# VH-VL binders against q9vpl3, part 60

Target 1, 224 residues: q9vpl3
Amino acid sequence: RGKINIQRPKAPHYERARVVAVTQPKYPELPKAKSCFKTRAERTQQQQENPYNEIIAREVRNWLDHSRLVAFFHLSSITADDIFRVRVQLHKQNLHLKSYGSKIIEQAVKNTRYEAIVPLFHSNHCIVFSPDPEKTAALLRIVRRVPQMVLLGGIVEETMLSRNQLVAYAQMPGLHAVQAQLVQTLSQAPGHLIQQLQAHQNSFVQVLDVHAKNQMNEETPKST

## First folded at step 16 (VH-VL)

Design B98
Fold by OpenDDE, fold request of step 18:
Structure B98 (fold): chain C 224 residues (1-224), chain A 122 residues (1-122), chain B 107 residues (1-107)
Amino acid sequence: as target 1 above (224 residues)
Amino acid sequence: EVQLLESGGVLVQPGGSLRLSCAASGFTFNNYAMTWVRQAPGKGLEWVSSISWSGSNTYFADSVKGRFTISRDNSKNTLYLQMNSLKGEDTAVYYCARDRFDSKSGLYMDVWGQGTLVTVSS
Amino acid sequence: DIQMTQSPSSLSASVGDSITITCRASQSIKSYLNWYQQKPGKAPNLLIYGASSLQSGVPSRFSGSGSGTDFTLTIRTLQPEDFATYYCQQGYEYPRTFGPGTVVDFR
């Protein structure tokens, strides 16, 4: 039984070779995609000019125009089924769970006050929109049951909030109550604020006076 | 009851200025974007302007761009339309409307005021 | 700008009839179409939003259908209070644009 020369395999029989040649999958030469020669800048520009991206970016802008509450979440190994369940729960509370690509978000918030949020979208993320900031507590309650959704932060009434700040906000009595309290506190403490502001000014003037006195004392030549 | 009430519609001369107001009641005004729509006598509806809930973003029809300004005071639950350089073509009933948005439904107006008539005539 | 058209411009019908109004967009607007009813001397009222969603308080005899560029409003069993002008409006992009309207009058 002749040693199968592994280094020089005998050429297959002509008929077999013909069959193999015909049955070899002809992979279409991938068109040398001119895209490989496009600079990163050109690719980025082309992606920015994608009409589809603009359409989706418009959707994001519309959400922002209609949402006083925007919350950002990181998604960690969440299943589609879990997302669906959460979405349904959120929707019942008029909370809208959406996911967008980072480029879309970038395009949507470009040259806006929200441009600073772009770095938050480098990973798997989702956004929850709501017209009602009072739903923040409900949002957090729902998300607490979903360990795969990690709160990163949010925007409430056009103010960027950290995770901790958003949690604190949710615990606060209604905005109107807080505003009322703030107004009450501000109305009651104008005298104290004026005093404190005056105290700092007075202290500063005192320090300047001491400095001026010290300089005058140093400039008095010891008339020996 | 959810209600929008427009006011300020009067007779004005061409080139004049007018400010319309829309008072909102029965809902949390600042939760909603708002829109102005007008209707010339015997004509159809024409979108004029929209404003985001915060007032940070405004949109205008080309026919009024540069002449009209939309604003809102959320503390007063009031929407405004400042109209400058008025023309005869601006004669219309002006409606304020509450905007809604959903990714499935798009932009729509679910509550309308009764409108206020603006007449531009020499 | 997205141009909206409606057909017919006017129609006459009787109480109890079923009528259909069509609206067309110059480009695809997905399902972002709304229908409004306006009675003489009154403000418009939202009937249908998102092509097929019935606004709260609107009778079930009103229905909307369509996607892309072609949309339809159907009124089943026309009632006396349904004689009005109907407008379609695209909610896809700014500027927001309305159809020219369809007048539904008594036969």
Scores: ipSAE 0.883, ipTM 0.958, lowest interface PAE 0.4, mean pLDDT 88
Fold by OpenDDE, look of step 16:
Parts: C-alpha cells; structure tokens; sequence
Structure B98 (fold): chain C 224 residues (1-224), chain A 122 residues (1-122), chain B 107 residues (1-107)
C-alpha cells in the first residue's frame, strides 16, 4: 500500500477535480471599493466635457494671466487638515494654492505655450500661483516642511523650469542684486585696463629716457 | 504712491490712428495685468481691452476688435493702446486700470488713471 | 455677453439717509461683481470687489451683498462726498461688462 506522499499529493482524478472546483464556495469578492483605487486622474477622465470644466478652465487661464510664478506639486497621502495649514501659510505670502483636474488643465492650456505641463498632472496635484517671482524662496521654505508636497517643477516669467532649476532660481540673488554686481564688475574692468595701459606707457617712457641718457653720454667727447 | 498716468489723447479725424500711453509708478508693473476702459461723453463705462502681465494674452471688446492693439513695455512700466481706423463712436475718455484676480472675487480693477480724452471728429 | 442692469437709474437722498442700489446680471456670475464710484470729472474708484469685499481705504458705510444674478450696494448714513455715479461690473468673463450706472444726488 503506497505511502501517501503528503508533500506531493497526486492530483485528484479528473472527475473529482471537477466536483471540487464546482463545490468550492465562491466567496463574493469583497467589492473592491472601486472608489479607493481610482486615481483622481481616472475620476477626472470620466467627467464628460461638462460646461463646468470650461468655467474652471477659464479660472486657470486667469491665474496664468496674473501669475509670474507657477509651481507644480505632487500630493502624496496628505490630509485635508495639512493642506489647509499649508494653504494658510502660503496665503500669508500671497501664494495661492489650487487644485485642478488634469482635463481642466489640459483644456486651459490647450494651444498655448504651456501645453507641455499637461503630462505633469497624471496624479494628485496642486498648483501654487503668485504674481511675484521673488516669493519662490518663501514658497520652497514653506513646502520643505511638508513632505507630502513634492515639487515637480514650475513656470517663472513664462519659462518652464525643472525642479532643480526652480530650486536654483530661488537661491539666486534678486535681479537687482545681480545687476548691481554686474555693474560693479564692469566698473572695475576699465580701471584695471587703464592701470595696465598706464603702466605700459610709463615703462616705455622710462626705457626711452634711459636710451636718451645713454646717447648723451656717448656724445660727450673725451677731452684729451 | 501707486499711480497711473494716461497720455496721448488728442483730436483725430475719422479713419485716423492714435497711440495712447499709460505710465505706471509706485508698484511692480510686471506683477499685474492691465486694462483699458473708456467713457463716452455723458455715457457709462465700457471695457475696451486687457493684457496679461507678460503681454502674451490680449482681450478685446467686439467694438474695437481688429482695429485696436494693446501692448506693454515692462522695462518702461508703460501700457499702450494703438487705435487704428478710428470712428466717431470711439470718442471717449480712456482710462488705464490695474487688474487684480482671485478665485473668490474674480476680475476687478483696483487702481485707475485720471484718463485721457480722445476726440474723433471731422 | 453678460448684460448688466442697475436700478434705479437715479435717486435723490439726504445726508444721513441709507440708500440701496441694485445690479442684475443676465446670467449667474457667482460673486464676481464689483462696484465703482465715479465723481463728476474724475476717474472711477473701486468700492467693493467680489460682491462684498470692501476695498482698502473705503469707508465702512459702504457694503455690498449678493450672489448669482442679483446684487446690492448699500450706503449707510450718506455723506456729502458720496454724491456720485455708481457702476456695477461683472468680473466673471470676457468681455467685461458694466452696468449703466446709478446717479446719486442730494435733495
């Protein structure tokens, strides 16, 4: 009587396998809360071209017309309370945090220079608008304390910047400071040139004087 | 002090052209969209044109579309309105205004110039 | 285009009176309504923006209310300097449109 190999049970006879397959309790698949897995992007895709989208798209256009600074953020698992706190902090700096669906953004920037930003809006995102690009440093300081907000990039003075470029921009001295430095540098250049030119002229004059003196000494007749 | 100063308003013949200027002072001009509004003698206010902070987007009333052009020079803090093919109906005081926007309040004009009179007459 | 109407076209009142001006939009403009004051021979000044927000420097006797299509401007305790024409303007969409104006004169 062959030892029942408990480690490798022989597949049951075809008929038994069929009965077992039919008699296995079909546990109702717990309704996968479809709502939890649909990304905000998927939810927005199902929103038919609603007249409402046009209205919101207009709002986005208005923001763009009035904003010299636009920053794009990915939102990870962030609570409404955290968003609210950040919004308040940003608002104190005249930074406006908004959230729009990908379709709305697409509609808003369609046939504009900003169409390239559409791929950034595939997940939960927010946008920060500001009329003042000098607030970039303040923006980054505030969001640094919010790990759930991930900077993706931005638009500054109609130029699209990567995350790294935006960070670099924030670290740069203001335009006026840079201009002042430039003027200082440029103002120093002529001074050095003049000094160098004068130095060469002086050296040349000295050489000529020495030559003249030597010639005068040779013309003094040895009075025998 | 925040100030807008319009200039360029003169008498012009029908079919003529005129360029208005608005000089801004006391604020960062580049941070704001700008608007032209006109008022015919004894009449109400009429929106004419708006321009984004960069000048990339412009908007016009139907009454002036194709004839007027709005532009700005941010380096000079100046707004312009080029008016071509002028008509008698274009006779008005022209105001420049600073635009504001937020999601709660919409579009509004918080600072106005004193205006400049444009008269179109034969 | 959104059409704006105002009522009344003109009104006479005394110093100390409370007056109300109404503005109506042809379609809903949410709260995107602004009120301007214009004195004779002067440029318009912003009084109220976003239906109810008081512009900085404007006296508290001015107040705005409304949403959708119907809006009101109220001036409490009318002062001599309040003699002017008042305009409503929708900030909802382009073209921007103004009401015809309401003239406030003193009895």
Amino acid sequence: as target 1 above (224 residues)
Amino acid sequence: EVQLLESGGVLVQPGGSLRLSCAASGFTFNNYAMTWVRQAPGKGLEWVSSISWSGSNTYFADSVKGRFTISRDNSKNTLYLQMNSLKGEDTAVYYCARDRFDSKSGLYMDVWGQGTLVTVSS
Amino acid sequence: DIQMTQSPSSLSASVGDSITITCRASQSIKSYLNWYQQKPGKAPNLLIYGASSLQSGVPSRFSGSGSGTDFTLTIRTLQPEDFATYYCQQGYEYPRTFGPGTVVDFR
Scores: ipSAE 0.795, ipTM 0.916, lowest interface PAE 0.7, mean pLDDT 87
Fold by ESMFold2, look of step 16:
Structure B98 (fold): chain C 224 residues (1-224), chain A 122 residues (1-122), chain B 107 residues (1-107)
Amino acid sequence: as target 1 above (224 residues)
Amino acid sequence: EVQLLESGGVLVQPGGSLRLSCAASGFTFNNYAMTWVRQAPGKGLEWVSSISWSGSNTYFADSVKGRFTISRDNSKNTLYLQMNSLKGEDTAVYYCARDRFDSKSGLYMDVWGQGTLVTVSS
Amino acid sequence: DIQMTQSPSSLSASVGDSITITCRASQSIKSYLNWYQQKPGKAPNLLIYGASSLQSGVPSRFSGSGSGTDFTLTIRTLQPEDFATYYCQQGYEYPRTFGPGTVVDFR
């Protein structure tokens, strides 16, 4: 008996393939559930989008388009009079104190490099905008006397900085152009630049020590 | 003194390209968003394009979208408008302006340049 | 897009008159309304921003008011140098739009 190996299936007969092709539907249809789900999802998204939220998100984007400095704070319990006085003091320095809901911030920074800031806005907070990063030191001096505002970090020159990085930015000696360059290299440079920054900081400490000793000689002569 | 000075406006044939420049002086250019506004002969003002302080975000009027691009070089204190596929309706004096924003006042243009005339004619 | 209209399209007035130009937005724009003055052959100059804030260097005879959709520019004690075209402009959203202008001419 001549038998054939059935391990490899035989290809369909030509007549069988032609009959199957003729009896198939002429056109494929999209799954109605998938199409309806997409349409309902788009409709639900439109209905859930509050037009007021998008207007406020636009305001946040306008602030970002016009601000080289953005600082984020946790805000503890504070009276309306105290926060108003802080806002006025900051405004005199072209520093603009604002607060926005987390949904608004999420809409404003969606699909941008700043999406990582959204969790900062789930708790009680405030944010300060300014076109002038030179005002970072002034901001920190004003807020130092406001223990209810706790610095979390910021954005300088489109670079996100941690709290310590922003404080260091405000305190570094030299020209503002040099400080801006250091911020850029901190965000993009390899770890060996940390040693160079530490050397600059050590030089800064030495200059401050000499300045402090000179001030003691001028202000308080030793008594005998 | 705060000044903006446009240049580059010339006669160009339809379909041509042209780049306008706006030189800024007397202020820290990097701190400000910037805007181009145009005015066709005998007509009113039309906003054309705006750019954020860093150049990362740009905005365009529908009439120029896809044909014009806006850019800036903060190291040279210069704003640019690249105009491609020019049409007769683009004939206008083009002004650059320093842009401002705050939540009380919204967006406004507090300093304007002198303007540069672009003529698109066969 | 927010459409801006102005009334009147032109007017004639005498020195010393008080004149009012109105501007209307097709939607609420809060107080985000600016006024510019343009003299023949010159670039526009900012007069009023945020509906009522007077730009530095602008004479106090200019004032602005309004919110929402209806805004006014008032020029008290009209002077000969106030001959110009006046444009309102919304700074609320992109595209930023101007009114068609009001030509103020002296008799």
Scores: ipSAE 0.776, ipTM 0.914, lowest interface PAE 0.9, mean pLDDT 81
Fold by ESMFold2, fold request of step 18:
Structure B98 (fold): chain C 224 residues (1-224), chain A 122 residues (1-122), chain B 107 residues (1-107)
Amino acid sequence: as target 1 above (224 residues)
Amino acid sequence: EVQLLESGGVLVQPGGSLRLSCAASGFTFNNYAMTWVRQAPGKGLEWVSSISWSGSNTYFADSVKGRFTISRDNSKNTLYLQMNSLKGEDTAVYYCARDRFDSKSGLYMDVWGQGTLVTVSS
Amino acid sequence: DIQMTQSPSSLSASVGDSITITCRASQSIKSYLNWYQQKPGKAPNLLIYGASSLQSGVPSRFSGSGSGTDFTLTIRTLQPEDFATYYCQQGYEYPRTFGPGTVVDFR
């Protein structure tokens, strides 16, 4: 009833991916024409292909509209049974394992801050989407047992994180845990201790912001 | 208890403006995209607008495009609909809904508010 | 824009009947079809998402089927609380569109 068949993906989804793959090689092999008519013909072919690519790209955009956590992995050779088990384990944690071609990702993130992720999809890969960033620790715990999935980095709260930053994020106490800890300290501490904790908290947050910003700028190109 | 509570529905003159609010409780508001749906008296349901979890992406029905703005304040767990240049055809009960997506099922609205009535008449 | 139609527009039925409501999309929407129930004066509620997935808390007498352009909602062993208006809605693309509704009346 709540049971879904992950092992048997819907045929229409595969049909869309199959059509996209066949269409792409057909056009890059043609030599460039000098005339406006040839340019118009190339635009028409691109327009005709965009509806099929757009269907799959819309799926990626819907995932992004609904996911606070996105994680990127390099995928080594893995059996269908093993990837199915991982997909089921992830799904139980509201973590959704997907794969999309680099052209589809490029179309999906065009004119967004995420254009820098496209090179990650040139090789075998998979993506994990989740609406809940608190599931990052569970994601890494599950994938630890799957050496075929190698973490490359991710997006949390619209912020690009490197592999090391994402691992560090997963190890931090949740915001609710930090807030509860602060409330407990304030209710039990004298005024000077409270001021010292507030100063250290602000300094700690600023150090993390500087490290995250510096790491993101060095790893992820920034053009804005 | 998961709850959505709309407010701000009132009688407004044609050409006027109105801002609707939808307060969310009992779930992590920031994890979800949100949608407004309206229903004119005695009529069916009409999708009005949707917004991504972050607010970065918004979508509108043609009938309201350019007149309505959707926004959210994730720190206040609140969804907004700013309605400008109101017309008689905008008279409806406005529902706030929590959105879901997955690649098997597509987009769907799993939690609905009770609605707030907007009346546009002279 | 994807236009949604429903058939019948209304029907009368007795408690214990089994009924079927049909929804058709103007183009393929895969299985991205949702069914909502609305009782008079109340907000809609989700019954079925993704053509056939039953929302939590919805009785098993409700079922959905279909893909592509043609979809059905079936209510087996109609109960008094099932007299309501039923809307289909595509979740395939923006603008998201509803069918016109099917009113299920007590006979």
Scores: ipSAE 0.781, ipTM 0.912, lowest interface PAE 0.8, mean pLDDT 80

Design C151
Fold by ESMFold2, look of step 17:
Structure C151 (fold): chain C 224 residues (1-224), chain A 120 residues (1-120), chain B 112 residues (1-112)
Amino acid sequence: as target 1 above (224 residues)
Amino acid sequence: EVQLVQSGAEVKKPGESLKISCKGSGYSFTHYWIGWVRQMPGKGLEWMGIIYPSDSYTRYSPSFQGQVTISADKSITTAYLQWSSLKASDTAMYYCARIDYGETFGFDYWGQGTLVTVSS
Amino acid sequence: DIVMTQTPLSSPVTLGQPASISCRSSQSLVHSYGNTYLSWLQQRPGQPPRLLIYKISNRFSGVPDRFSGSGAGTDFTLKISRVEAEDVGVYYCMQATTFPYTFGGGTKVEIK
């Protein structure tokens, strides 16, 4: 009646906003359209990738978890016949040559101890898996004849090794037994401290047991 | 030598259950997928589903979801396909085949097939 | 679902002459990472299928070099340069680019 609510919409403000919006969106719309709206083809490809990515990542994780030797290679241009011949040579030594997409390897090792290997897969690559870490020397001997396969590093007994460390590992005789001894030695450090703490506790229990056994020996005649 | 050996032919009546087997040998059974493929008499091939024997993860074709069960026992390197209630339309040859996503990305080795006949 | 269409349905061929089998998909088989997961299978009479060609053109172990594969996108071809008696059977294309995996309807190769 005497006072008007200024929050009511007025046509001049709406039309001014529409004109300004049309002028403003021309410049930002181009970047937004390219970044915000996916094409039908891009969206369809993303949907097709998701089931395979998890399925193949599951396979990759299983190979990693059950291979005592894993070697990573950069793969240069090589003919299908040559890579097949290398694969056959490797297979005879229980060495399994595989190739997976880099994004799938990223997904497979995400939130695992193997996450550090992801940068190795920026270039064309392949991976050799084996349950037999003693086959490292055979692997390097076979690949030495294949300049298209360049060693980047590896995993032996779940330990990441650089290229040079893997080469040095391959040169050690009786490597499986040495590996087991080294792992046992490294594993003793925390257990040694815990053993010291538990020994004090067990010593007290031992004193009580000795007292009980001494009472039994007083009742039992000696023999031998 | 990679081999997939399937159980023998079956003759069944509608409503009966059935479990057929596919035993893998000559390779690391738990490192590769097993797929099942149906071939109705005189017809082409139909994908039924896949299993990863390491953890028994399965994925079915929509056409077969809820109609069959795919399973595996990795301790005896064997995959299975089973029906709880067979229909006459289930009469077909059934193949198992291995999948290697690290090389072929497809069915590289095949079993010999198991003929299942369902008739009243 | 990707429909795989094979032609011809039947290919009678004189022994020693070439055979050519076409496979067309209803959608591109190129995966987002550039690979195309198109395979060719052979099923000889009374036998299970066996893998001939994977990833369009790679021959599987033990497959003779008279078999070759080619193609891109949605159009693929299997060629047998000189048909032998043992090549009689039905040939299937298969895509594994997307679920569900689908097969062509088959092409029967037979000796005239």
Scores: ipSAE 0.748, ipTM 0.884, lowest interface PAE 1.1, mean pLDDT 79
Fold by OpenDDE, look of step 17:
Structure C151 (fold): chain C 224 residues (1-224), chain A 120 residues (1-120), chain B 112 residues (1-112)
Amino acid sequence: as target 1 above (224 residues)
Amino acid sequence: EVQLVQSGAEVKKPGESLKISCKGSGYSFTHYWIGWVRQMPGKGLEWMGIIYPSDSYTRYSPSFQGQVTISADKSITTAYLQWSSLKASDTAMYYCARIDYGETFGFDYWGQGTLVTVSS
Amino acid sequence: DIVMTQTPLSSPVTLGQPASISCRSSQSLVHSYGNTYLSWLQQRPGQPPRLLIYKISNRFSGVPDRFSGSGAGTDFTLKISRVEAEDVGVYYCMQATTFPYTFGGGTKVEIK
């Protein structure tokens, strides 16, 4: 009985070959799993300029242009209910919490002074707008209670601030307080100057008086 | 409190012009969109168009394009819907509503509605 | 235009019982940014519409917790856990994913 060459099996009889050929399970070519990872590029290309983006971008631009305080936040695993609670609290302070798509933001700020904010919007994010920069402290107080909202930075009085700078700004005394301090300092300055000027004059007078007294004592003849 | 107050009911004849108003209060009028919605008697809601009061940018539903004009006067925080020539088929309740794309992405506050009756 | 189909047309409900309204869209309401802009509106008799739910499941300010929204893609549901007398009216779903915005035909909720 000839050694069955396992490496080159004899072709089966024609009839068997036919049956095997017909019964071979045609495994449906697994649909080439279109790698769910549409490359970022492919996702970006098919985004036909949705007329929606332009419309919403208009709104975003308007908020940016009319806000003196803008704060950018990353949202980490925050629930809808939590967002709602925060929104209500912010609204009471005339702080407006908004959420826009990154592409919308990009479109809104393209070729504007705000273009530098685009990198902040790579993940889940929200923006807080306010017409009042004095509300920065209130904003930070509210957000401090919401660990899911991470401050990334902001814009205050048309100046872009880092997270740390924004925190520092919030700790500063209000403009009015600073102005009041300045006025107080300035109002005290003339008094100090006058005192210093008078001190020199007084010292001079004292020296003269001492000199005069010494001269008078020298002129008193020792009556022997 | 956010409020939209619309003008009163109108009774008109076919061929007449009409302009109804929607006044916003309690919020920054220029930052939010205003939309108009038609509701025919006993029927559902129909989106007509929107306006951004800040720059008066408008977009209409294809069904209402050329049929109506939406405008706004930001100085008095008022939006308008107007017809150059009314038809009997224009008989309906008209609502203005605020749109917030930064939160709800829909109509969050509504006016009380303006009933327009067009009859011969 | 995206067609929004609501079922049922009428929903008679006993006080204290739950109600469920379905809304189907002719196309997916998932926006390119991943959000689904479906809203539910309530219109009480003789009143303007009121926003109840936005973005499928978010309750708007002042809306009772007995209202809940769910769904994905093309199928959406509004649920009222316990119907109250004040809940009588017509409910509309609305899509804002694509222009023009379109509404469902409405579902009338009535008390038996």
Scores: ipSAE 0.856, ipTM 0.932, lowest interface PAE 0.5, mean pLDDT 88

